# VH-VL binders against NAD kinase (nadK), part 174

Target 1, 268 residues: NAD kinase (nadK), of Syntrophomonas wolfei subsp. wolfei (q0aze0)
Amino acid sequence: MKIILVNNRFKENTEKKAQEIAGQLSALNVEVIIDNGLDEPYAGTVDFIMVLGGDGTMLRAARRYGQRAIPVLGVNMGTVGFLSNIEINELAEYLPLILREEYSLEARMMLEVAVFQQQSLLTRVFCLNELLLRSNSPRMLSFALEISGQKLEPYRGDGLIVSTTTGSTAYSLSAGGPIADPQLDAFIVTPVASHIINKRPLVVSPEREISLHLLEEREAIIGIDGQIKMDFGAENRVLIKRAPHPLLMVNLKAKPFFTSIDRSLQRQ
Below, E stands for the ipSAE of ESMFold2; O stands for the ipSAE of OpenDDE; V2 stands for 0.75 times the mean of E and O plus 0.25 times the DockQ between their complexes.

## First folded at step 13 (VH-VL)

Design AA97 (from AA1 with heavy chain A50V; framework fv_bermekimab; at its last look DockQ between E and O 0.66; V2 from the best seeds 0.00; counts 0 for: pae E 2.8 > 2)
Fold by ESMFold2-Fast, scan of step 13:
Structure AA97 (fold): chain C 268 residues (1-268), chain A 123 residues (1-123), chain B 107 residues (1-107)
Amino acid sequence: as target 1 above (268 residues)
Amino acid sequence: QVQLVESGGGVVQPGRSLRLSCTASGFTFSNFGMHWVRQAPGKGLEWVAVISYEGSNKYYAESVKGRFTISRDNSKNILFLQMDSLRLEDTAVYYCAKDHLWFSRSSYGMDVWGQGTLVTFSS
Amino acid sequence: DIQMTQSPSSVSASVGDRVTITCRASQGISSWLAWYQQKPGKAPKLLIYAARTLQSGVPSRFSGSGSGSDFTLTISSLQPEDFATYYCQQANSYPLTFGGGTKVEHK
């Protein structure tokens, strides 16, 4: 059995805990690869991915490994989040089930994002939450949104979010988007400070292809899961579709989404 | 240099068929939607048909639906218009034109045009 | 089909004049309108798309405005090379349709 431990090197207590867990797993004859985010993703085959940290660490793990169809377990190190399944102090209890592969999986859709400069592909990345297009200056953007070849009325405003259902509780929620069951597959398209009063969030089939480009030269950026940032101008275009594979999240214990989000919304 | 060159026009009899070709050079043909637009002598522009960059989607003007077929060969950088059941009202210079935006399945405007090829009828 | 009506059919102007050409769609087309220039015996040239986005290389004296169903092309100071026929074209829905054209001719 080979396991990747994903952690945040800049959190010293998380790094120490990762080393401790790696030692425990090695004693059980499990090969361990530690990914602290500084190097390229591990290229070899692995059987399981254990993410030690908060939602941000899970987003990085999903981007690096989510397309490999490998079980991913979120282990919470303290702060409440939506993407972890067990607490760190429960890991010893659940470890035998992990090693015997006695768990269920929940599939979470991901976005495939292709960014072009003119006609040249600059990058192709996957994400679990969202792509954000936003102005990087005081000036409003003017941009075109296509959904499977259908042009909507041009958007004038500060930007747009294209989100997965998992991302519905992240930046899309802050911009006025709906809360979606993360077990459903859909794109959620949420305007950011639109000057057109009746621009509403859209819920779109995950089989659709979404594309964005600027109609006027402006200083803009695109953000992916709040972790990747790129300049975006009139010579750029972004194409978004459903990623080939969902992230396979490990369920070892019940974590009721609706009760959790309801409590979160009641508290500021 | 970016260029489109039409060929295949000529004199035809009503009810016959004709196939127009448009050869592209100087740009990545497979990245763009392609259009046919015609102009009758002394008249205005009339849009005829479009084909998406990958060839999957096609749309036609009502006047040519069922008679004309647009197609493309991305390996050879050639656009075609197969014109069947030709009528006197099809007399025009036929232009091929490239859509402005790459990898779009919609149209924004046609930024590169060929010189045109004349289709006319024998008297 | 969406009908595009241009006004006027022709306009007589002198170098340095401000020229305005109007285009009306029979139904709403949002901002999805392009403007073309055609000189005698030549293929059309794209000037503007998305109602007001100037095509690369087109002089700044050309500008577009409007949304919905009413659109305007303006040439702020007519140059000798601007005597031509101008066409609007809606890109909102298929089939695409052109206006009848406006000939800008010497006074």
Scores: ipSAE 0.735, ipTM 0.877, lowest interface PAE 1.3, mean pLDDT 91
Fold by OpenDDE, look of step 14:
Structure AA97 (fold): chain C 268 residues (1-268), chain A 123 residues (1-123), chain B 107 residues (1-107)
Amino acid sequence: as target 1 above (268 residues)
Amino acid sequence: QVQLVESGGGVVQPGRSLRLSCTASGFTFSNFGMHWVRQAPGKGLEWVAVISYEGSNKYYAESVKGRFTISRDNSKNILFLQMDSLRLEDTAVYYCAKDHLWFSRSSYGMDVWGQGTLVTFSS
Amino acid sequence: DIQMTQSPSSVSASVGDRVTITCRASQGISSWLAWYQQKPGKAPKLLIYAARTLQSGVPSRFSGSGSGSDFTLTISSLQPEDFATYYCQQANSYPLTFGGGTKVEHK
C-alpha cells in the first residue's frame, strides 16, 4: 500500500504529525509520500490520500489529486470545517480499517474550470468548492452568464460564484447561496452583490455547462477555492463543467450533515 | 485589421442557384458564429442565417428555410451561403457578419460586417 | 418570431439636438438588444449591444437603455456624422429580427 499524506507546510503541527504518521505507516510496511505543498504533486500511483488539516488543505489536495480517483480521507487537526471525516486522535482507531480498505466512499462532484483567452487555454483546474468571478475595482462588473447556451439576463454586480454542492457551505453561503445536500450533484450559481435586489441563486443540473464572459472592458479576478487567483478580462472566457471524476471522500464514520450545520457554522 | 469580404453576387434568373462566399481575415474565424444578413433595395435589414463557430448549429429565417444553406470552412476562413430556388424577393445586398463574442452559440450582436454583395434578377 | 417596432420611422434634427429612438419587442427579450447605424451605401455598424453596452470606438454621445420589451437609443448631441439610419435588433432568440429602422435626417 502507498499513501500520500497531505499537510500544510505553514502549519508546524501538521508537518510534525505528518512525519510521525509517516513513521508509523512505514513501520507497518506502508510506503508514504508527504505532500506539504512545496513541491509538485506526486506523479506516481498511490492507493490512498490522507489529508491532515482543515478544509483549505482538503481543497488543495482535491485540486492536486482529485482527478486521479484516489480515496481521500480528511483528518481534522483542531480546525473547523466540513470536509474532514475523523479527528487526528481517532486515526489510530481507524488505521486498521484504512489498511484493510474497509471503508465507504462518498463521491463529491468537482468542477472542471477552464479559462480561455481567445482560442488558447490558459488553465484547466478541477476544484471541489467554487469558481468566483469578481470585480477588481470598486465598479460593478457587467457580464454574461450562459447555461447550456442559454443567455440569462446580463449580470451587473460585484461578481458571481459557481459552486458545487460541497462548496455550498463555503463562500457561496456567505454570499447568500443555499445550503445544499453534499450527496446531491448540482451547480450552485450565487450572485455577489447584484444591483438587482431580487437576483436569486440558481440550482443548476450538473449535466449543463456554464460560461462567463465580460460584456465590458473591465478588470476582474477569477478565484478558485479561495486559493488560486488570476486576472480576467474581456478577452477571457471561463467554461465550467462537472468534472469527469468526483472526489472520492473516505467515510469512516457517519457525520450528520444537516444536524451539524449550525454547529459548524457557528464555529466558523 | 478585421475584415470580411463577400463575393459571388450577380444577376441570376429565378429558380436558379447562387453561392455566396465570405472571406474573413484579421481575427480567429473559427471562434465566432457567422451570420448572413440581407437588405433589399431601399428596405431594412433582414437576418438570413447563422452558423455556430464550430459549424454544428445552423438557423435560418423562415423566408429562406429549405432553400438556403449556410456553411463554413474554418481551415480557409470562408463562410458560404448556398442559395437554391432563388426568387425575385431574394433581391438584396447580402452581408456576412461576425458575431460579437467568441465561443458562443448565442448571438450578442454583429460587430463586423462585409461590404456586401448584390444579388439581382433578370427576367 | 419576435417583431421589433421602431419609432419614429424618421426624425428631422439639427446638429446639437438630442435624438431619441425607441424600439419595442413583441415579447420580452431581456437586455439582448443591439443598435446599428447605417449610412447610405455602407454596411451597418454596431453601436450598442446588450441594450446598453457601448461598442468599442463608438462615441459616448450614444447610449442605450431599457429592458424587457421597451428600449431606447439616445444621441445626446447630434453630430454631422450621425445623420444615418438606425436599426434595433433583438438577440434574444432565433430567428434574429431587426426593427424597421429610423432615419435621422437634417432639419
Scores: ipSAE 0.637, ipTM 0.856, lowest interface PAE 1.1, mean pLDDT 94
Fold by ESMFold2, look of step 14:
Structure AA97 (fold): chain C 268 residues (1-268), chain A 123 residues (1-123), chain B 107 residues (1-107)
Amino acid sequence: as target 1 above (268 residues)
Amino acid sequence: QVQLVESGGGVVQPGRSLRLSCTASGFTFSNFGMHWVRQAPGKGLEWVAVISYEGSNKYYAESVKGRFTISRDNSKNILFLQMDSLRLEDTAVYYCAKDHLWFSRSSYGMDVWGQGTLVTFSS
Amino acid sequence: DIQMTQSPSSVSASVGDRVTITCRASQGISSWLAWYQQKPGKAPKLLIYAARTLQSGVPSRFSGSGSGSDFTLTISSLQPEDFATYYCQQANSYPLTFGGGTKVEHK
């Protein structure tokens, strides 16, 4: 059995815990690869991914490994978020179930984001929460949104968020978007400080293709899961669609989403 | 340099058929939607048809619907207009034109045009 | 079909004049309007799309404005090469439609 152990190297206690857990797993003949974020993602075959940390570490793991159809377990190390399933002090209790593959999986839709410079693909990334387009100057943006080839009235404002339902509790919420059931597959399109009267958040089918481009020359930024940023200008276009594979989140312990919403949001 | 060159215009009898071709060069033809636009002598512009960049979506002006067929061969960089059941009112210079935006099924404007090919009728 | 009404049909103007051409759609087209310039015997040339976005290589004396159903093309200081016929075109919905044209002529 081969496991990737994902941690955040900037939190020293996660490094120590990762090494301790790796030793315990090795003693059980489990091959362990530690991914602390510094090296390229491990490219070989892997049976399971264990994420040690909070939602931010899970977002990085999803971005690196989410398209590989590998079970991913969130293990919280101090702050309860939306994406952890068990606490670190419970890991020993659940480890036999992990090794026997006695758990269920919850699929979480991801975005596939393709950013172009003119006709050339600059990058393709996958994200769990959202893409943000925002102004990088005091000036408002003027931009076009297409949904499956249908042009909406141009947007004018600070930007736009295209999120998954999992991302509905992140930046989209702060911009006025709805909280969505993460088991629902959908795009949530949330304007940021729109100057146009009737630009309300949209919830659209995950089968749609979404694209964005500027209608006048402005300095803008594309942000991905609040962790990756890239410049975006008049010669750029971004295409967004449902990623080929969802993130497969491991459920060892029941985590009722609706009864915990207020408690989880108090951390923001 | 980006170029579009129409061919296949000429003199035809009403009720007959004609096929126009438009050869594209200097750009990646398969990335762009393509249009036909016509202009009768001494008259304004009239949009005729569009085909999406991958060839699957086609739209027509009401005046030509059911009689004209737009198509493309992306491997050869050629746009076609098959014109059946021709009428005297179809007399025009026919332009092919490139949609402005790559990988879009929407039209924002036509930024590159051919020189046009004339279709007229014999009496 | 969306009818595009262009006004005036012609303009007599001198070099240096400000020229304004109006285009009205029969129903709302948001900002999805393009402007073209055409000289006799030549193909049209795109000037402006999305009502106000200037096409690359088009001089800044050209500008577009409007949204909904009423649009204008403005030439701030007419140059000798600007004597031509100008067309608007809605790009909001198929079938795409052109206005009737405005001929800008030397006085």
Scores: ipSAE 0.541, ipTM 0.809, lowest interface PAE 2.8, mean pLDDT 90
ESMFold2 (binder alone), look of step 14: mean pLDDT 92; pTM 0.946

Design AA98 (from AA1 with heavy chain A50L; framework fv_bermekimab)
Fold by ESMFold2-Fast, scan of step 13:
Structure AA98 (fold): chain C 268 residues (1-268), chain A 123 residues (1-123), chain B 107 residues (1-107)
Amino acid sequence: as target 1 above (268 residues)
Amino acid sequence: QVQLVESGGGVVQPGRSLRLSCTASGFTFSNFGMHWVRQAPGKGLEWVALISYEGSNKYYAESVKGRFTISRDNSKNILFLQMDSLRLEDTAVYYCAKDHLWFSRSSYGMDVWGQGTLVTFSS
Amino acid sequence: DIQMTQSPSSVSASVGDRVTITCRASQGISSWLAWYQQKPGKAPKLLIYAARTLQSGVPSRFSGSGSGSDFTLTISSLQPEDFATYYCQQANSYPLTFGGGTKVEHK
């Protein structure tokens, strides 16, 4: 059995705990690879991925490894989040089940995002939550949204979010998007401060292809899962489609999504 | 140098067939939708057909639907228009044109045009 | 089919004049309209797409406006090279359709 431990390179005690857990696993004859974000993703075959941290660390793990059809377990290190399944103080209790592969899997769709400069591919990334297009100046954007060859009326405003259902509780929620059952597969397209009064969030089949480009020279940025940020101008185009593989999230403990989100919203 | 060159025009008899070709150079042909647009002598522009960049989707003007077939060979950078059951009203200069936006499944405008090839009739 | 009606069919103008050409769609086309310039014996040249987005290399004296069904192309100060025929074209629905053209000629 080979396991990748993913942790946050900017959290010293998370690094310490990753080393301790790696030692425990090695003592049980498990081969361990530690990914703290400093190096390229591990290229070899692995059986399991354990994410030590909060939702941000899970988003990085999903981007790096989510397309490999490998079970991914979120282990919370203190910050409450939606993507972790167990707490760090519960790991010892659940470890025998992990090693015997006695758990269920929940599939979470991902986005495949291709960003072009003219016709040249700048980057192709996979993400779990969303792509955000946003103005990087006081001026509003003017941009085209194309859904499977259908052009919508041009958007004017601060930007747009293209989200998975998992991402429905992230930036899309803050911009007025719906809360979606994460077991449902769909794209959620949410305008950011649209100047056009009737621009509403759209819920779209995950089999659709979504494209964005600017219609005027403006300073804009695209953000992916709140972690990758790139300049976006009139000579850029982004193409979004369903990623080939969903993220396979390990379920060791029942986590009631709807009561969790409802509690979170009541605190606001 | 971005360039489109049409060929295959000429004099035909009514009811016959003709195949036009358009050779592309100076850009990545397979990234763009391609159009045929015609213009009768002394008249305005009339859109004829569009083929998507991957070749899967084709659209036609009603006047040519069922008679004309648009196709492309991305390996050779060539666009075709097969014209069957030709009528006198098909007399025109035929232009091939590149759609503006790469990897679009829609049309935004035609930014590069060929010089045109004349199709006319001997009756 | 969406019918595109241009007005006027022709306009006589002098260098330095402001020229306005209108285009009306028989049904709503959002902002999906392009403008082309064609000189005698030449292929058309794209000036504007998405109703108001100026094509690279086109002089700033050309501007487009409108949405829905009514659109305008404006040449703020006509230059000698601008005497030509201008066409609008809707890109909202198939089949794509052109307007009848507006000839801008010497006064």
Scores: ipSAE 0.724, ipTM 0.869, lowest interface PAE 1.3, mean pLDDT 91

Design AA99 (from AA1 with heavy chain A50F; framework fv_bermekimab)
Fold by ESMFold2-Fast, scan of step 13:
Structure AA99 (fold): chain C 268 residues (1-268), chain A 123 residues (1-123), chain B 107 residues (1-107)
Amino acid sequence: as target 1 above (268 residues)
Amino acid sequence: QVQLVESGGGVVQPGRSLRLSCTASGFTFSNFGMHWVRQAPGKGLEWVAFISYEGSNKYYAESVKGRFTISRDNSKNILFLQMDSLRLEDTAVYYCAKDHLWFSRSSYGMDVWGQGTLVTFSS
Amino acid sequence: DIQMTQSPSSVSASVGDRVTITCRASQGISSWLAWYQQKPGKAPKLLIYAARTLQSGVPSRFSGSGSGSDFTLTISSLQPEDFATYYCQQANSYPLTFGGGTKVEHK
């Protein structure tokens, strides 16, 4: 059995805890690879991915490993979030179940984002929450949204979010998008400060292809899961589609999504 | 050098068939949607047909629907227009044209045009 | 089909003049309108797409405006090479349709 431990190098004592867990797993004849974000993703085959941290660490793990169809467990280390299943102080209790593969999996759709400079592919990235296009200056953007070959009226405003259902509680929510059941597969398209009053969030089939490009030269950026940032201009285009594989999230303990989001909204 | 060259035009009898070809060079043909546009002598432009970059989406003007078929061979950089049941009102110079935007199944504007090929009828 | 009506059918102008050409769609086409220039015996040239986006390499004296059903192409200071026929074309829905053309000719 080979396990990747993903941790956030900037969280307090996560490296120390990762090494403690790696030692425990090694004593049980489990090979452990530690990914703290500094190096390229581990290229070999693995059986399980354990994410030590909060939602941000899970988003990084999903981007790096989510397309490999390998079980991913979120272990919370004190940060409130939606993507962890158990707490760190519960790990010892659940470890035997993990090693016996006695758990269920929940599939979460991911986005495949391809960014072009003219016709040249600049990058291809997978993400769990969303792509954000936004203005990087006081001037509003003018841009085209195409959904499976259908052109909508040009958007004029500060930007647009293309989100998974998992991402419905992230930036899309802040911009007025709906809260979606993460068990549904859909793209949620949410405008950011649109100049046109009737521009509404759209919920569309995950089989559709979405593309964006600027109609006027402006200073804009694209953001992916709040972690990757790129300049975006009139010579750029982004193509978004459903990723080939969903993120396979490990369920060891029932986590009531709707109750959790309701409590979170009360605290905001 | 970006170029489109039409061929296959000529004199035809009404009711017959004709195949037009358009050979592309100087750009990545497979990345762009393609159009056929015609212009009758001394008249304005009339859009005829569109095919998406991968070939899956095709659209036609009502006047040619059921008679004309647009197709492409991305391995050879060639666009085709198969014209069946030709009528006198199909007399025109036929242009092939490249759509402006790459990897789109829609149309934004036609930025590169061929020189045109004339289709006319014997009398 | 969406009908595109251009006016005027022809306009006589001198070098340095401001020329405006209008295009009206029979139904709303958002901003999905392109403008083309065609010189005698030549293929058309794309000037503007998405109603106001200037095609690369096209002089800044050309500008487009409008949305919905009413659109305008403006040439701010006509040059000798601008005497030509101009066409609008809607790209909102299939079948795509062109206007009848506006010939800009010498006085």
Scores: ipSAE 0.719, ipTM 0.869, lowest interface PAE 1.3, mean pLDDT 91

Design BB1 (from Y15 with heavy chain S105K; framework fv_oberotatug)
Fold by ESMFold2-Fast, scan of step 13:
Structure BB1 (fold): chain C 268 residues (1-268), chain A 123 residues (1-123), chain B 107 residues (1-107)
Amino acid sequence: as target 1 above (268 residues)
Amino acid sequence: EVQLVESGGGLVKPGGSLRLSCAASGFTFSNAWMSWVRQAPGKGLEWVGRIKSKIDGGTTDYAAPVQGRFTISRDDSKNTLYLQMNSLKTEDTAVYYCTTHPRYKGFLAFDIWGQGTLVTVSS
Amino acid sequence: DVQMTQSPSSLSASVGDRVTITCRASQSISRYLSWYQQRPGKAPNLLIYKASNLESGVPSRFSGSGSGTDFTLTISTLQPEDFATYYCQQSYDRPWTFGQGTKVEIK
């Protein structure tokens, strides 16, 4: 069995623990690849992906490996989050179940984001939470939103978020978007500080294609999962659609979404 | 109101065949991993086999004594689990229970049990 | 296969007694052990999972302990409805295997 260990390159303790876990897995006759984010994603066949860290590390793992239909387990090494299933101190207990494939899978939709300059594809990335279009200066953006060929009235404001249901509790929530059941497949389109008072969040079919472009030359950026940043100008357009494959998340124990969200909201 | 109800048991000759059914209600059957467990008269419990949910691969696993003779299948549209039993032997005589592996317990236990159906293999 | 051995095979007790049943695995199974109760003519009922976790609806007089190869089920104050056969079961490796059972009888 071959396992990728994904760790957080910016936390010294996670590198030490990743090496320790790799040693434990090797002793159990498991082949281990460590991915700290510095190199290209491992291209060979892999049976399982273990993410050591918080939600941020899981988002990175999802962008690198989420389209391969490989089971991905989040192992929390610090503060609790929404994307991890077990704690690091529980790993030894659950290893036999992992090695014998005694776990369930939960499919989480992902976004496919394609950024163009005129007619040329500049980049294509996948993400688990959201794409953010935002102003990179004090000036508001003026931009066009098109949903499956339907042109909406122009937007004016600080930006727009296009989110998965998994991302509904991330930036979209902060911008006033709804909390969505992760078992639903949908895009959530949430305006950021819109100057037009009646621009509301939209919940649309995941079969829709969403496009964005600027109506005026402004300094803007595209953000992906809060981790990737790209310049965006009036010559650019972005196309967002459902990614071909969902992220397959491993469940070894119950982690109820609604009670976790309720607890988090009550602590505000 | 979670229930499993087995049916299809009866008397059969050695070498014969029989199909058991297990009707599930009160939970999302399509998400559940299901097992068959049997108990010979006056004896203990013996795991027969398991089928995973379709999202988890829909694979089947069997105990050695029944491998190649028994087949487990499921029909999620009818919330029903099946056990097809072929080439029956006298030592297959037992009460057959269907059980579920609850996701909230990490598949570590047999939580929900039916009442059982008796299979008697006798000449 | 992981072999499960229970002791004793039977015991006699009175209402109010503290009862302990042990289960031994032929190899280490971490904490992947469940305990079941079976009354005559009835299906088994889950009591304990993952060695020490009490199933919802099960009375607090039942408790489980152990890890590795040695496990114990304890009934702190035996009640009339507790006269039954008890089984341990390992879920560490397939095939899942049960102990032979321990019958708790009236003294």
Scores: ipSAE 0.414, ipTM 0.721, lowest interface PAE 2.9, mean pLDDT 89

Design BB10 (from Y15 with heavy chain S105G; framework fv_oberotatug)
Fold by ESMFold2-Fast, scan of step 13:
Structure BB10 (fold): chain C 268 residues (1-268), chain A 123 residues (1-123), chain B 107 residues (1-107)
Amino acid sequence: as target 1 above (268 residues)
Amino acid sequence: EVQLVESGGGLVKPGGSLRLSCAASGFTFSNAWMSWVRQAPGKGLEWVGRIKSKIDGGTTDYAAPVQGRFTISRDDSKNTLYLQMNSLKTEDTAVYYCTTHPRYGGFLAFDIWGQGTLVTVSS
Amino acid sequence: DVQMTQSPSSLSASVGDRVTITCRASQSISRYLSWYQQRPGKAPNLLIYKASNLESGVPSRFSGSGSGTDFTLTISTLQPEDFATYYCQQSYDRPWTFGQGTKVEIK
């Protein structure tokens, strides 16, 4: 059995803990690959991915490996988050279930983001939470939104978020989007500081294709899961659709999503 | 209400076949992992086999005494679990229960049980 | 296979008694143990999971303890409806195995 351990080398005690866990797994005849974010993703075959850290580390793992149909377990190391299933101090107790594949899988939709310049594909990336189009200057953007060939009236504001249901509690929430059950498949389209008061978030079928382009030259960026940034100009367009494969998240215990979000919102 | 109802049991000769059914209601059957557990007359409980939900791979696992002779399957559109029993032996005589267990944690306890159906293998 | 052995195989008790049943695993199973009650002519009912967690709807007179190889089920004040056979079950490794059962009979 081959497992990737994903950690953040620059976060506190995580590198030491990753080495410790790798040693324990090796003693059980498990081959371990450590991914601390510095190198290219491991290209070989892998049976399981264990993510040691918070939601940010999980988002990176999903972007790197999420399209490969490999089970991914989030192991929390003491940070607040929604994408982990067990705590690090529970790992020893659940390890027999992991090694014997006695766990459930939850499919989480991902976005496929394709950025073009004219007719040429510049890049294609996948993400678990959202794509953010935003102004990179004090000037508002003027941009076109098209949903499955339907051209909406022009948007004017600071930007737009196209989110998965998993991403509904991330940037989309901050911009006024709804909280969505992550077990539903849908795009959530949330305006960022729209100058038109009646521009509301949209919840649309995951079978829709969403395209965005600027209507006038502005300094803008495309953000992916809050971790990747790309320049976006009037010569560019972005096409967003549901990724071919969902992220397969491992459940070893029930997730208290609604009670967790309710408590978090009371403290904000 | 949450309910499991077994059917299909009866008398069969050694070497014969039977197909058991388990009708589920009151919960989302398609999400459930399902097992068959049997109990010979006056004896204890014995796990027969398990089928996972389709999202979790839909794989099956069997106890050694029935491996190669019994097949577990499910029809999520009908909320029904099946046990196909071939090459039956007198040692297979038992009440057969269908049962569900959580897809996650809970240490794989069998939390919902049917009433059972009797299979008698004799001449 | 992980073998589960219960003791005693049977016991006689009166209403109001404290009853203790033990279960031993042939190897360490951490806390991957459940307890079931089977009343005559009925299907089993889950009482306790993960060695010590009481299932919803189960009376508080039932409790479980133990880890590794040695486990106990305790009924603090036996009631008439508690005369039944009790089974332990390990879920540490497949095949999942049950103890032979402990029959709690009226004195």
Scores: ipSAE 0.537, ipTM 0.776, lowest interface PAE 2.2, mean pLDDT 89

